# Ledger of designs, part 18: VHH binders against Guanine nucleotide-binding protein alpha-13 subunit (gpa-13)

Target 1, 348 residues: Guanine nucleotide-binding protein alpha-13 subunit (gpa-13), of Caenorhabditis briggsae (q4vt39)
Amino acid sequence: GCNSSSLNKLQVPEVRASRSNTPASQKSSDQSYSHIRLLLLGSAESGKTTVLEQVRLLYKQHFTESEYFHRRAFIYHNIFKCIKSLCRAMKMSDIGFADPINMGRSQSIIADEENHYGIFSKELAEKIKCIWADKSMQSLYARRSQFNLNDSAAYFLNNLDKINTLDYKPSDRDLIMAYVPTCGVQNVIFTASNQSFQLFDIGGQKIDRRKWATQYEGIDAIFFCLAISEYDQKMNEDMVTNRLDDALKLLETISEEPMFATTPIYLFLNEIDVFCEKLDVIPLSNYRKDFPGGDQDDALDFMENLAVAALGKRDKSLYRVYRCIAIDTQMMAELLSTVFKDIMKRKR
Key: E = the ipSAE of ESMFold2; O = the ipSAE of OpenDDE; V2 = 0.75 times the mean of E and O plus 0.25 times the DockQ between their complexes.

## First folded at step 6 (VHH)

Design k5 (from k1 with A35Y G50S T52S K56R; framework vhh_vobarilizumab_d1; at its last look DockQ between E and O 0.61; V2 from the best seeds 0.00; counts 0 for: unsure alone 62.8 < 65)
Fold by ESMFold2, look of step 6:
Structure k5 (fold): chain B 348 residues (1-348), chain A 127 residues (1-127)
Amino acid sequence: as target 1 above (348 residues)
Amino acid sequence: EVQLVESGGGLVQPGGSLRLSCAASGFTFSYYAMYWYRQAPGKGRELVASISSGGRTSYADSVKGRFTISRDNAKNTLYLQMNSLRPEDTAVYYCARAPSGSTRTAFQLSGTSYDYWGQGTLVTVSS
């Protein structure tokens, strides 16, 4: 287990072997050449964990009772962190609540430093519900892309009464919509199109090359998740480094790594929905002086070109670029099917 | 289940107008580029018009200035306004959705097929 007290700690990568919460049959067998081995990379907030959860859902990986308990805890934590973030946004914007009583509730939420990994007290749940229902908060939430939020926030907040019960068991969609930090190395073994795959999620964005060379030899393909909506975001740990730049640097490092010289990279340009909604109010040109301007399609093409440029001199046959929204299960079902077929075509 | 259902076809005189609709369900409509294709008797399907998720449009040369593609993301509906119709426009018209994950590069590598098509709606321009 990872003891995460904030989202900032979730960006610390770990490569070394540790106790893992991956499904049964996750351990690499003595017959490891029988699996197509995939490495999942990207920052903690790139959506790579959501891609992993989509694979688990779509390819029928069972969750243990302890995994459900762990994920339920983070659902409560996510709800609290979400409403707290929205309360902070209201305060920073100097927007008054439509119901003045919610100002006091909001201040109470902002001041609350508990992690809230369990069921909310009736008192706290009512506070959250009242703040969320406030017309001014709803107006602020309508502009959520400016805070780099997607539909997940409303999803949980609208269902608080059902979620805040002792017998709550997360649904498949709850598991997809929740952010759960990766602890250590997770290993998922599954079957797609009659081929066995093994997907490694190493719980971070940074590469320790010495650990890598000994632990992950024989990777058949890399999945790299890049959240293009983060062009205006700074790293929480230093509040100076641009998140997109950091992700592009990681991609460049992976592409130049000699052990991956012939390893195909499947690049997922994630959070297209947030990116496109954000463009209207946060111009890309303010953060990318090399963007020549244009419409949404020009901006998407520009982001694709940035990602391809980070791949350097990598042969075009050794990468694929996809636009995606990782929380969209229908889209991901179609996309992953295409990707696994392409990987199998390369191997025979 | 992903579904695309066209409607609005019919018999029109040359020079007339017709508006086609395509009702989409089973996916988030606003995330996808959408297309109108047509297939005349004894011929293959040809691209008529496209609209990106951001609203950028493109048209086959044979219909430029006469046809207008549009979308209403709130109603999950794609439209084709067809004006100044000619006998050569007689065809079954199909709505199509871009493949998931499509980019300029990925689309070219995946070939020319789209994952989902409507059933088609017949447009007959009499003369």
Scores: ipSAE 0.658, ipTM 0.855, lowest interface PAE 1.0, mean pLDDT 81
Fold by OpenDDE, look of step 6:
Formats: C-alpha cells, sequence, structure tokens
Structure k5 (fold): chain B 348 residues (1-348), chain A 127 residues (1-127)
C-alpha cells in the first residue's frame, strides 16, 4: 500500500497571485472581463491533471521555479516508484528475469525503502536501466494493466539518462507526462480566444455534494476526463472496484446533479492510445460482458456509448464527447480550441 | 504544424491505374481518421474515401470497387489505389485529416469544415 500519507507535507505553496496593489487611480472602464468558469473533473488517473497542464502550457502559464523543483522531485519519485512496482510485479508473478543478475538488482530495489526525490546514484541508475531493459520485464510491462502502473512509466524509464543529471530541468514534455497528485483545489486563470477563463481542478477529494454547492456555484462548463483504458484496472483504495466503472458512476452523479442541470459537460474519452494497445493483449470482452465483440473501432464506439449512457437523460445540447490523448499537446491544442469556441458560442 | 502532402497524380488513360500517396506530419497519424477528397473542374469538392484510425474503410458509390484507401501508420502515409480509371475521375485529389477529438466513424461520408487539407494532386484521365 503506497502510503499516500507522507506526500501530504509538500505544501505546494499556494501561488498567491500577488495582488499587485496597483493604485486605484484611473477609472479605466474596467470592462469586468467576467471569467468563464470551468470545472475539471475526473478520477485520479483519468488524465485531468494532464489536461490542466496542457492548458497551462498552451495558454502561456509559466511555471515558477518552485514548481519546477517540485515537479523534478516528483519525477524522480515516480521513476523509482514505477520500477519498484514493476519489480514487485515480477516477484508476485513468479516471473524470472531474462538475465538472472537482474534478480538481485530487483531485490535490492524492492528492499529500498528510501524516498527518492532527487538524482539517483550511478549504481541505482544502472540497476534501474538494466532491469528495465530486461526482456522478461518488458513482457511484463506489456501486461502492466494487471498492476497499478503509471502509463508514463515507460517514458521516464526510457529517458532516465537524460533525467538523471545534476542540471536536470523538466521539459514541457516531462511536465506533461509527470503525474502530480493534486491536493486541494487548483485554480488556473488563462486567456483563450480573447476570453478569460478560470479552470478549477478539484484534486482526489471525494466530491462531497455539500462542498459542491458552495464551490461550484456559477460554473459555466464542466470538463470531465474519462480514461477508457482503465477497463481492466482496479481502484488502489480497495483493489476491488473497477476504475472505469467508478469513473462512469462519477460521471452519472455529476450529470444528474441539479446544480449542473444546465451546465454543459465536455467529456474527454482519454487514453485512446493506451486503450487500443491494450485491446490486443487484454480483450475488452474479458472485462465487459456487455461488449458484443468486434474490432478496435467497435470497442471505441462501445466505450463512447458507455460514457453517453452514463450521462443519462441529459439533453444532447448540453454535452460534447471527444476522443483524446491528453498527453498529445498538438491534439489537445486543437481540441481545446474547439471546446473554448463552443463555450463562447453558448455564452452569446 | 499539421502538414499533408499529396503525390502520385498524373496523366493516365481510361482503364489505367494510379496510386496516390499522402505524407502526414505534425500530428499522431495513427489516431486520426483520414480522408480522400476530389474536386473536378467546375464542380464542388466531394468525399471519395475514408479510413478510420482502426482501419475501417468507406467509399463513395462512384468509386466503390475501383478505389482502395489504405494507411501505413509506421510511415505516416495515406494511400489511394485507383484502378479502372474513368474520364469522370479527373480531378484534383486532396488528403484530409479528421478534426481532433472526432468521434465520427469512417463510415460517415460527410465531411466537416474543420478538416486539415493538403495542396492536392492532379489526376487526369484522358485518351
Amino acid sequence: as target 1 above (348 residues)
Amino acid sequence: EVQLVESGGGLVQPGGSLRLSCAASGFTFSYYAMYWYRQAPGKGRELVASISSGGRTSYADSVKGRFTISRDNAKNTLYLQMNSLRPEDTAVYYCARAPSGSTRTAFQLSGTSYDYWGQGTLVTVSS
């Protein structure tokens, strides 16, 4: 059980937007550019944070130095966590390494209880690289859905030599690929198409209905991220609940919420790449008995239908469904542009 | 930047064959539906064929059985094999990409105004 508890202490400093006290003088007709308020929702691993990061990246939100430091630390931590998880999975599955020497390396990593938030030693980096390069490990990774592994694990492990440097600064791509659990409510203000937007990300908290009433008043649109690739995965909290089912239930709950009765929902069917890759190894029919079978397109259509069904009796004018890869900056740029235009059109 | 570059057009006799190619760049090719359009002189642009990201194909009735749309994801290339060409097939042929996030199936022969287009390649079928 990855005790999420100790990560709580990294108080991501609330970037208090320094109220520059610019003096009150000139009555410039402050066209009170009323922010269009957006609520970002989704399960913890749905890609919602990635969407937020894409918005920041695309609409010129600069990361502070402190943010880079924190993100860097998280990247190292995630790399180690991923390799450790893979090693544990190998052990649990009683799968031998192609190179027997990697058994000892794996055991060493499993036994390492240190939190790694910085540059790895040369020895540790070598162990990680060798383990990752092992053919049996790669075979296990192909079936990674059987254990909770971050989808960006391969990206970071493949780039370990670039990352594991003294002067490492996360690239935009690294930042997009890095999963940082959001604690609390994050608010991002940005301008798109000459309109000011405010995007609210509610981190991992069970959406308490009571909290919704006060925090979500005046929401103009909802972004809902659904990782369709999670059809074979279980929730970390109980290891019983299917992640996709849980996410669909959340979508249903949000769609049926009276306060959102007239709020348009933009549904992002995320991780279509991962989903399509999984279908070749993990048939959808094994987990969804209601899937009649078919090819990749049939499976995608099926997932879309599930999501639409979760929206229930919502008027078709009050939701849009998109297929996406949240980590694809180009795709997200185009998609978000379309979405923002639609939102603006609705406000006229 | 999204780029689509068509090639393979030319002059061919009736009954002949041509293979068009569209080189794609600037996006993740494998996850987009792709289209071939054509525009004959003095006519509007019409959809010729479509292929989904999963490889599902659809054809206009006018080209069904004669044309084959295919894709090579490794090469980021879209193809149109044209057999049994007719004078009425004379047109500029355009490669197009579906909008991001599109949920449209390849079986829908309806184009959107939000497609990315290449510059086109001219196909002339004449005796």
Scores: ipSAE 0.721, ipTM 0.881, lowest interface PAE 0.7, mean pLDDT 86
ESMFold2 (binder alone), look of step 6: mean pLDDT 78; pTM 0.784

Design k6 (from k3 with A33W; framework vhh_lunsekimig_d3; at its last look DockQ between E and O 0.75; V2 from the best seeds 0.00; counts 0 for: unsure alone 61.6 < 65)
Fold by OpenDDE, look of step 6:
Structure k6 (fold): chain B 348 residues (1-348), chain A 127 residues (1-127)
Amino acid sequence: as target 1 above (348 residues)
Amino acid sequence: EVQLVESGGGVVQPGGSLRLSCAASGFTFSYYWLYWYRQAAGIERELIASISSGGRTNYVDSVKGRFTISRDNSENTMYLQMNSLRAEDTGLYYCARAPSGSTRTAFQLSGTSYDYWGQGTLVTVSS
């Protein structure tokens, strides 16, 4: 589990929106293009950050050099964390490597207590590559849900040679795939369909109801990300609570919040790809006894029904449900376009 | 860019068979519902078959038992096997993709601006 605690010291510089004090020139008809305010919610690793990154990408929000630097650092850290988690999982499961040499390599990685936020040494990179390429490791990876491995782990591990360079700059795809824990409230302003939007991402902070009242005033819509693939996973905090159940409870809480009684909720059933892949190896019925059984379509319908049930008594006009793969830029482009049009229609 | 390209149309005698193909590109093929439409001369385009991402199929009554919709996710291609063709099956056949985010298996999806269509392939059933 990526303990968010130690990353607190990387003060992601509050991009202070430099209030460019442009002088009060002339009263042009201040059509105060009031920003449509969007609240982005979801459990940790639900894909909400990915959605934010997609919005930034799709609506031409440029990253600062500082942002690239930080994201680069997180990518290295995440790569190391992922491989370490995999090595630990191998050890805990008493699974041998196909190549016995990888045992020593694995042990060295497990013993490495350094936080890696930069380029790996040649030796370390080679160890990581060899371990990752091991057939037994790949078999374990197929069951990665058992030890809460990041879904982007394979992407970065497969691209380690490209990443582990002195001049590495994260690509747009790297940025989409990278998990960067949100610290605090992130705000992104963007224009879609000639309308200005402001998207607020509230990091994994326990929704303090008290804080909500002041911070969430005037929200026009809620984006809620739900990773449906997490049906077999437990929370890192207690290793007991099911992640999907926790996310559904959060959805219920948000849906029942009086301040959001008239706020439309756009629900993104995320990670349908991961979900479908898991179904072949990890039957849904093992974790959801209420699942009547069936094929992939039945399982997806079931998950959708769970999510809709969590919305409770909310009027059907005040929510939309979408199946999505947040990391799919093309899909998200279409989906977000539809969503923004719907939001604009509601404000009319 | 999302693209759908139909092929396999032609002239066939009544009782004959054809296999249509729809080659897809520009999107993650395996996670979308796909559809076959046809349009006869002077008639509105009609949905004739659908296939889910999971392979669930639906047909209109007029083609049931004669047509089979299938997909190969590895090739990003959808197929329509047409057997026992009739004169009434003559028309332009179109491949279509569901909008992103579609949730329920609706055989009939209301066309949205994000429905993608191919150019069509002509099927002529004549003696």
Scores: ipSAE 0.719, ipTM 0.889, lowest interface PAE 0.7, mean pLDDT 86
Fold by ESMFold2, look of step 6:
Structure k6 (fold): chain B 348 residues (1-348), chain A 127 residues (1-127)
Amino acid sequence: as target 1 above (348 residues)
Amino acid sequence: EVQLVESGGGVVQPGGSLRLSCAASGFTFSYYWLYWYRQAAGIERELIASISSGGRTNYVDSVKGRFTISRDNSENTMYLQMNSLRAEDTGLYYCARAPSGSTRTAFQLSGTSYDYWGQGTLVTVSS
């Protein structure tokens, strides 16, 4: 019978990536392809979409012109969202712009409710560029982790002139650096070491039982992304819930789910670069009373121990833990090769 | 392309000193654990020292107090300062990098777990 409901509805405002939830076409009836089925999970903005994009890049999945169009749209939208958030942070902090004319520009940006999925007008592009170049804004951005702002904002804002052209085509790095929120189900089918894999990204940090029952039966392994740099961050939805705590609770839920009792979990402790940089200016002990103190190695070990604790009584043979920087393609190439080989070994 | 290049080996008298270098390229140096191994004739490579991404060091008992591992992240270079050298320190010295995704483990890692080694630099301690 019905004794509990795990239906956790997510509001997803953006268009799904161009891949469908159907399996790749099989070849002739004389051949049978069996996909190893991987489920990609993690909190919003944990880097799980970056892992998906790294798989596409490293295993030579080509994007159609329609896919480039959609990803370009998200890049424009993300640039506008970032500058708007920076303007709001300036206003909330009561920090004045070094150039007073930028106050008016900032107010105009804050009041603008357009989504901006396309090329910016010359007027808007100039506003964004002038606000970004302001010395006070640059000082605020230097403290970005204190304001819930990510590292990729500077990347796109510094390249605005290149991006704001009619013939702009996102580079591989642009695609890796861009936040691409998931809407519904995304998947990619690829081949590694002569084995076909299917990696599913089912959108958001919460398991929706209805989606599971209809779409994802027979999962061979779970990839769980946890952004360890989020120890000082609150959820955008309520600005109260700690993002790290929410992600650890999700991991606990997955680890205890009977459907996954024998499913290995590959845990990616992501954003170690941001984490280590933040330790210098934002002490971990201010947010984690259970952290006993120590150097960078002690802090990294502490975060690993938190994640392993969330796995509860799961047998050690049924999980692996990795430290990573999902935007680092060389690191991810090596790591993913190791992970796929381990998965294949288990399936034999 | 990941590359590790050792240098600084040579012939030295017992009680002498040498400083080995390991120049690295093709990866983000500061995020990886690094290791020195040595191989005497007829023996498998043995781990002698390690240094974490955060600078924490570990040594096997046979070299503790005599060898010092260090790293310079701005120059992408790891060092091994060897003092009070003994005849049994003779061998080919290799640097190695931890695999991507590694978490901290107990001191002592198998060489079969690494895909990236240097070519080695020969240290000969003879009277």
Scores: ipSAE 0.556, ipTM 0.798, lowest interface PAE 1.7, mean pLDDT 79
ESMFold2 (binder alone), look of step 6: mean pLDDT 76; pTM 0.758

Design k7 (from k3 with S102Y; framework vhh_lunsekimig_d3; at its last look DockQ between E and O 0.70; V2 from the best seeds 0.00; counts 0 for: unsure alone 60.4 < 65)
Fold by OpenDDE, look of step 6:
Structure k7 (fold): chain B 348 residues (1-348), chain A 127 residues (1-127)
Amino acid sequence: as target 1 above (348 residues)
Amino acid sequence: EVQLVESGGGVVQPGGSLRLSCAASGFTFSYYALYWYRQAAGIERELIASISSGGRTNYVDSVKGRFTISRDNSENTMYLQMNSLRAEDTGLYYCARAPSGYTRTAFQLSGTSYDYWGQGTLVTVSS
């Protein structure tokens, strides 16, 4: 379990937006273009952070050097964490490697208790590559949902040679694929369609209703990310609660919140790619007995229906549902454009 | 950039067959529903066939049993096999892609307003 707990101590320096005290010069009719305020919600690993990164990318938000550095560190950490999780899963399942030499390598990785936030040694990188390339490991990876492996694991492991360089700078794609736990409240200001938006990402903190009342006043719309691929996965916290069920419950809670009674909800049914891939190996009916059966389309419709049901008695005019792959920049560009237009239309 | 390029049009006799292709690029092909439209001279463009991302197909009555829509995700190509062609099948044939994020619920609530289109390929059925 990727215990997010230890990462809390990396004080992401509060980029204090330096209030440039630009002097109160002249009353130009600063049409105070009031920011449209957006709240981004979703369970841990639902793709909400990815959506935020896509917004940053698509609407020309610049990353600071510090941000790159921080994300780079997390990428290394995540790579190591992923390979370690895979090795542990192999061990727990008593699955042998196709190449017996990889057993020793795997044991070495499991025994390594260091937090790797930088470039791997040549030896470690070679171990990781060899383990990852193992046919038995790849077979296990196909069933990765059993041990809550990050969906981006394969991406980074496949690109290890590019990443494991002294001058490595995360690409835009790397940034999109990287999972960085949100600490606290992050906000991004951006312009779309000649309108200023402010998107708030609230980290996986238990939605304290009390905190909501003050912090979320004046929200114009909610973006809710739901990873539909998590139908077979359990929460890391208790290893009992189904992730999808938990996320649906959160959606229900948000939808029923009085402060959001008139706030439109844009629901992103995320990870349709992962979902469709899983259906072939992990039948939906094994985890959802209420699924009547059918093909991929039926399964997608079923997930959509679950999500709509979670919205409860919300007026149909106050929600939109989209299927998406948050890591697909082109798809997200089109989708977000549509969403922002809709939001603007509602404000008129 | 999203691109759809139709091909395979031509002149054919009544009762003949043609196979149209729509080559797609610039998007993740396998996760989009695709459509065939046609436009006869002086007539509005009409939907004639659709295929979902999962491969579910639908046809309008006028082409049912004669036309077959299919897709090859490995080639990013959609096809329209047209058999038993009739004079009334003459027109420009267009492929189209569903909007991103398309859902059944969304369609029911707001319809589809954002499609990508190809340039079309001409099919002429004449004796």
Scores: ipSAE 0.751, ipTM 0.907, lowest interface PAE 0.6, mean pLDDT 86
Fold by ESMFold2, look of step 6:
Structure k7 (fold): chain B 348 residues (1-348), chain A 127 residues (1-127)
Amino acid sequence: as target 1 above (348 residues)
Amino acid sequence: EVQLVESGGGVVQPGGSLRLSCAASGFTFSYYALYWYRQAAGIERELIASISSGGRTNYVDSVKGRFTISRDNSENTMYLQMNSLRAEDTGLYYCARAPSGYTRTAFQLSGTSYDYWGQGTLVTVSS
């Protein structure tokens, strides 16, 4: 659910959307105000929202005080959700806490059903900090794929003392690392290289192709985010479907969609840092029997080949493939500049 | 700010050896492929060796077997061990970083605004 009353669907005021119409499907004048219109797609947790946030930060979009409050609230919520998930995973494992006192703290966390959109009490913050520091918890987190745990949880938990203050204002890094649920369509209008762009980030429960035909006419390019590190994880919705397989199927669907037949796809193979770290402790061959083996370069090439195969018969002139770390602002600044210039060169 | 600083150049006789270093800063070193290029007088820069983020190496034929590229991610430094040097190895040696978004299809540097080169270190091979 989009617009449902749930923890994942809480919506507070968002960044102001700007009106934009790209005249790509109609006759246009050389003098008309227009935006190059980009559609941002990918599975949940693919990093597509991070790409949108990078655009906002790199192209100097303003953040309102309301927006900072919204993001701060979800940062607290995400911290609590992460530690609660870890506590549940410890309960289901054969390992106990290294410090037995943490068993009681863990049960308290599991039993706590509040959403926690604000500063933690001193008592709660200490429970979270002590549980996270426990050696057995750290060992479990290192094996997080076995428990389908979020790969990025450590960032917030390691920063708890800084975050749990009354005057905390999210840093640019905190904003990039924070996941805020998207309901409906979010978009950003910005200028890069003297050209106006509009980037649409689609949220909600699922992609509705009929909405694309009527709502997103004149899309000039698609950004598709694929998190290659998900080879070891399952969909939260059913805990059976492999996340990478689902993402590859979505890419195939988009690539073969008739309304996008001539629309270039810019494919971002995201989370290469997490992917390479995982290879050292969670071999790709354990999850992909079609992987012939080899070093990190062989594994990266294999993942790229999977993504290209999902593009099917799409003409090579109608896609570009990039390896990225969406949370790395310096890398994304370079990459996005290259991508926007390529898009501008391709315009009729 | 991305920086690449070469060192270790000098004058050496034919058959001699030199070890070049490239100290890097301003980016996450381990995420990028790195390159050594050289430029002789009046000639365009040529790629001579590369090393991937994972440590896989490649060499042009003219240096294969004589030069060894390596990297130390803990020291943010890339090296080029040059053995059996020849007069035609004389030139200015540059280190370079792969552009962001690197794939197999974009192996060679494109000269984008984000491509970074060192200032070079001079290697002279003469009798």
Scores: ipSAE 0.529, ipTM 0.794, lowest interface PAE 1.7, mean pLDDT 80
ESMFold2 (binder alone), look of step 6: mean pLDDT 76; pTM 0.764

Design k8 (from k3 with G111P T112S S113E; framework vhh_lunsekimig_d3; at its last look DockQ between E and O 0.63; V2 from the best seeds 0.67)
Fold by ESMFold2, look of step 6:
Structure k8 (fold): chain B 348 residues (1-348), chain A 127 residues (1-127)
Amino acid sequence: as target 1 above (348 residues)
Amino acid sequence: EVQLVESGGGVVQPGGSLRLSCAASGFTFSYYALYWYRQAAGIERELIASISSGGRTNYVDSVKGRFTISRDNSENTMYLQMNSLRAEDTGLYYCARAPSGSTRTAFQLSPSEYDYWGQGTLVTVSS
């Protein structure tokens, strides 16, 4: 999904039909033999929710009509938040719209404080379409990595007419591209290579994190998502804390947790596409004095070393590091197959 | 479906040149490092050149200065320009794509770790 926090304060959307899936509802079914239990961790917007959606898609999980309705609501919300963020970026960069009438439309969008969880009115949809089609906006969007935006924004904005209909049902790709905040704990049971897995996805809120040890005994492996593109981004909660530093501290905390001392960590260095594009215009050295410089490959190696350093004294046999783009389904299909095979090998 | 298709092989005299192509489909080409491998009769495939997603190149000593690997992300195609060809360059040339998620260089990977290979294109250097 579109989630540019560099240009405005990110606020958790008001959710009427938010999904909540607690471990307690699954513990009696999870006490069967031959079960592999996985814990999915990472900061909000790290891509961990997208990894969950890839698992659901690739391993044939079904959604109810209520789940589709919930996801659809966030697609509308994401579209509005994306165009609003782009309008703010136009204003902050002192770039004028190619069509002057779009300035007034842009000001209207920026001033609109509604969450927009449903179909846009004809008036609002027309504003969004006109702003998006503006040549100056398209030029700004070409530099989207500077705003920590991936290809998801254009994906939805280019298809607004199809999406803004009463009968719209999200496609599998729509579900992968959309950001939906995780509230509480989700518990997904699936089969890969004739082995049953249970994946726990917990929300990024602090209260959920404090309950991790008491609810996640017997975890066979941890998936940790780290968005390396966020080296220049601030936390929305305080607008001071660097997002990458916060994520690295979380990883350190998990790696040092006594409950997980022998639990292998599968570390996903996510958003490598955004990271690599961003390097050209936002030097890594401006945020990391210890980066000695070099090309894209040197920067990727540096970020891997930084993440491994956060694992501290953890034995090399107890972690694996991968580079990924969570919204790329072909890449994730191949990567997850490799990961599940490695996990099964460890279980003897 | 992920596909890698080599072309451009043939018969050349020692000292001659060939340009190999590897056309790719079924994945986002720009996200992956790509490799050329060579297989002579009766031996295992050997890495000869690599190109990262960012364009950094590496070569084994036996081809350095004679072969040039390149990529065109807009055409989803990798190339190998082979100059000053020698008899020992004879073999079946394969392109390969880095395994998804790998943080390791081509020199740190074994051929069994790759998910996809091309069918190969034959290069024969003989008089």
Scores: ipSAE 0.719, ipTM 0.908, lowest interface PAE 0.8, mean pLDDT 83
Fold by OpenDDE, look of step 6:
Structure k8 (fold): chain B 348 residues (1-348), chain A 127 residues (1-127)
Amino acid sequence: as target 1 above (348 residues)
Amino acid sequence: EVQLVESGGGVVQPGGSLRLSCAASGFTFSYYALYWYRQAAGIERELIASISSGGRTNYVDSVKGRFTISRDNSENTMYLQMNSLRAEDTGLYYCARAPSGSTRTAFQLSPSEYDYWGQGTLVTVSS
């Protein structure tokens, strides 16, 4: 059980928006460019944070040194967590390594109870690389959904030599691929198409309806991320609830919320890449009995229909559905451009 | 930058064959639907074939049984095999990519909704 508890104490410094007390003087007709307010929602690991990072990247939001530092730390932590999870999965499945030497290496990693938030020792890095390169490990990785491995695990493990340096600074791609748990409410102000936007990301907080009334007042649109690849995965909290089902239920709840009755929902069916890859190894019909069968397109259509069904009786004019790969910067650039244009059109 | 580059056009006799290629770059090729359009002189551009990201193909009736659309994701290239060519097949052939995130099928999209077009390749069928 990855005790999420200890990560909570990394007080992401509240970037106190320094109220620049610019003196009140000149009544310039400051057309109060009212921010269009966007609410970003989705289950844990749905890709919502990735969408936020893409917005930051695409619309030239600067990362502070502190932000880089924190993200760097999380990248190291996540790498170690991923390899440890893989080693545990090997052990639990009683799968031997192709190279028997990796058994000892795996055991050492499993036994390592340290939190790694910095550069790995040469020895540890070598162990990680050797284990990751093992053919049996790679076979297990193909079935990674069985033990809820982060989808970015392979990316970071494959780039360990670049990352495990003293002067490592996360690249834009690293930042996009990194999973950083959102603590509290994060907001990003950015300009797109000569309009100011404010995007709110509400971290893993149980949607407290009571809190919604005050915090979500004046929301102009909702971005909802749904990882469709999670059809075979269970929630970490109880290891029983299907992640996709939970996410769909959340979507339903949001769609039916009276406060959002007239708020347009932009639904991002995320991780189509992971989904399509999984279909070959993990048939959708094994987890969704209501799936009539078919090819990849049929499966994608099916997932879309599930999501649309979760929107319930919402007027078709008040939602848009997109298929996406949130980690694809080019795709997201185009998609977000389209979405922002649509939002602006609705505000006129 | 997203690029689509058509090639393989030329002059062919009626009943002949040509193979067109569309080389794609600047986007994740395997996750986009792709389309072939053609434009005859004085006529509006028309959709003639489509291939989904999953490889599902569709054709307009005028080319059905004669043309085959395919894709090679490893090469980021889409193809149009044209057999039994007719004089009416003469025109500029364009490849197009579906808009990002689109859930609509090829035949539901208007030409104006496509974000990216190639420069086109000329096919002339003449005796």
Scores: ipSAE 0.719, ipTM 0.896, lowest interface PAE 0.7, mean pLDDT 87
ESMFold2 (binder alone), look of step 6: mean pLDDT 78; pTM 0.775
ESMFold2, look of step 7: ipSAE 0.712; ipTM 0.892
ESMFold2 (binder alone), look of step 7: mean pLDDT 78; pTM 0.778
OpenDDE, look of step 7: ipSAE 0.664; ipTM 0.868

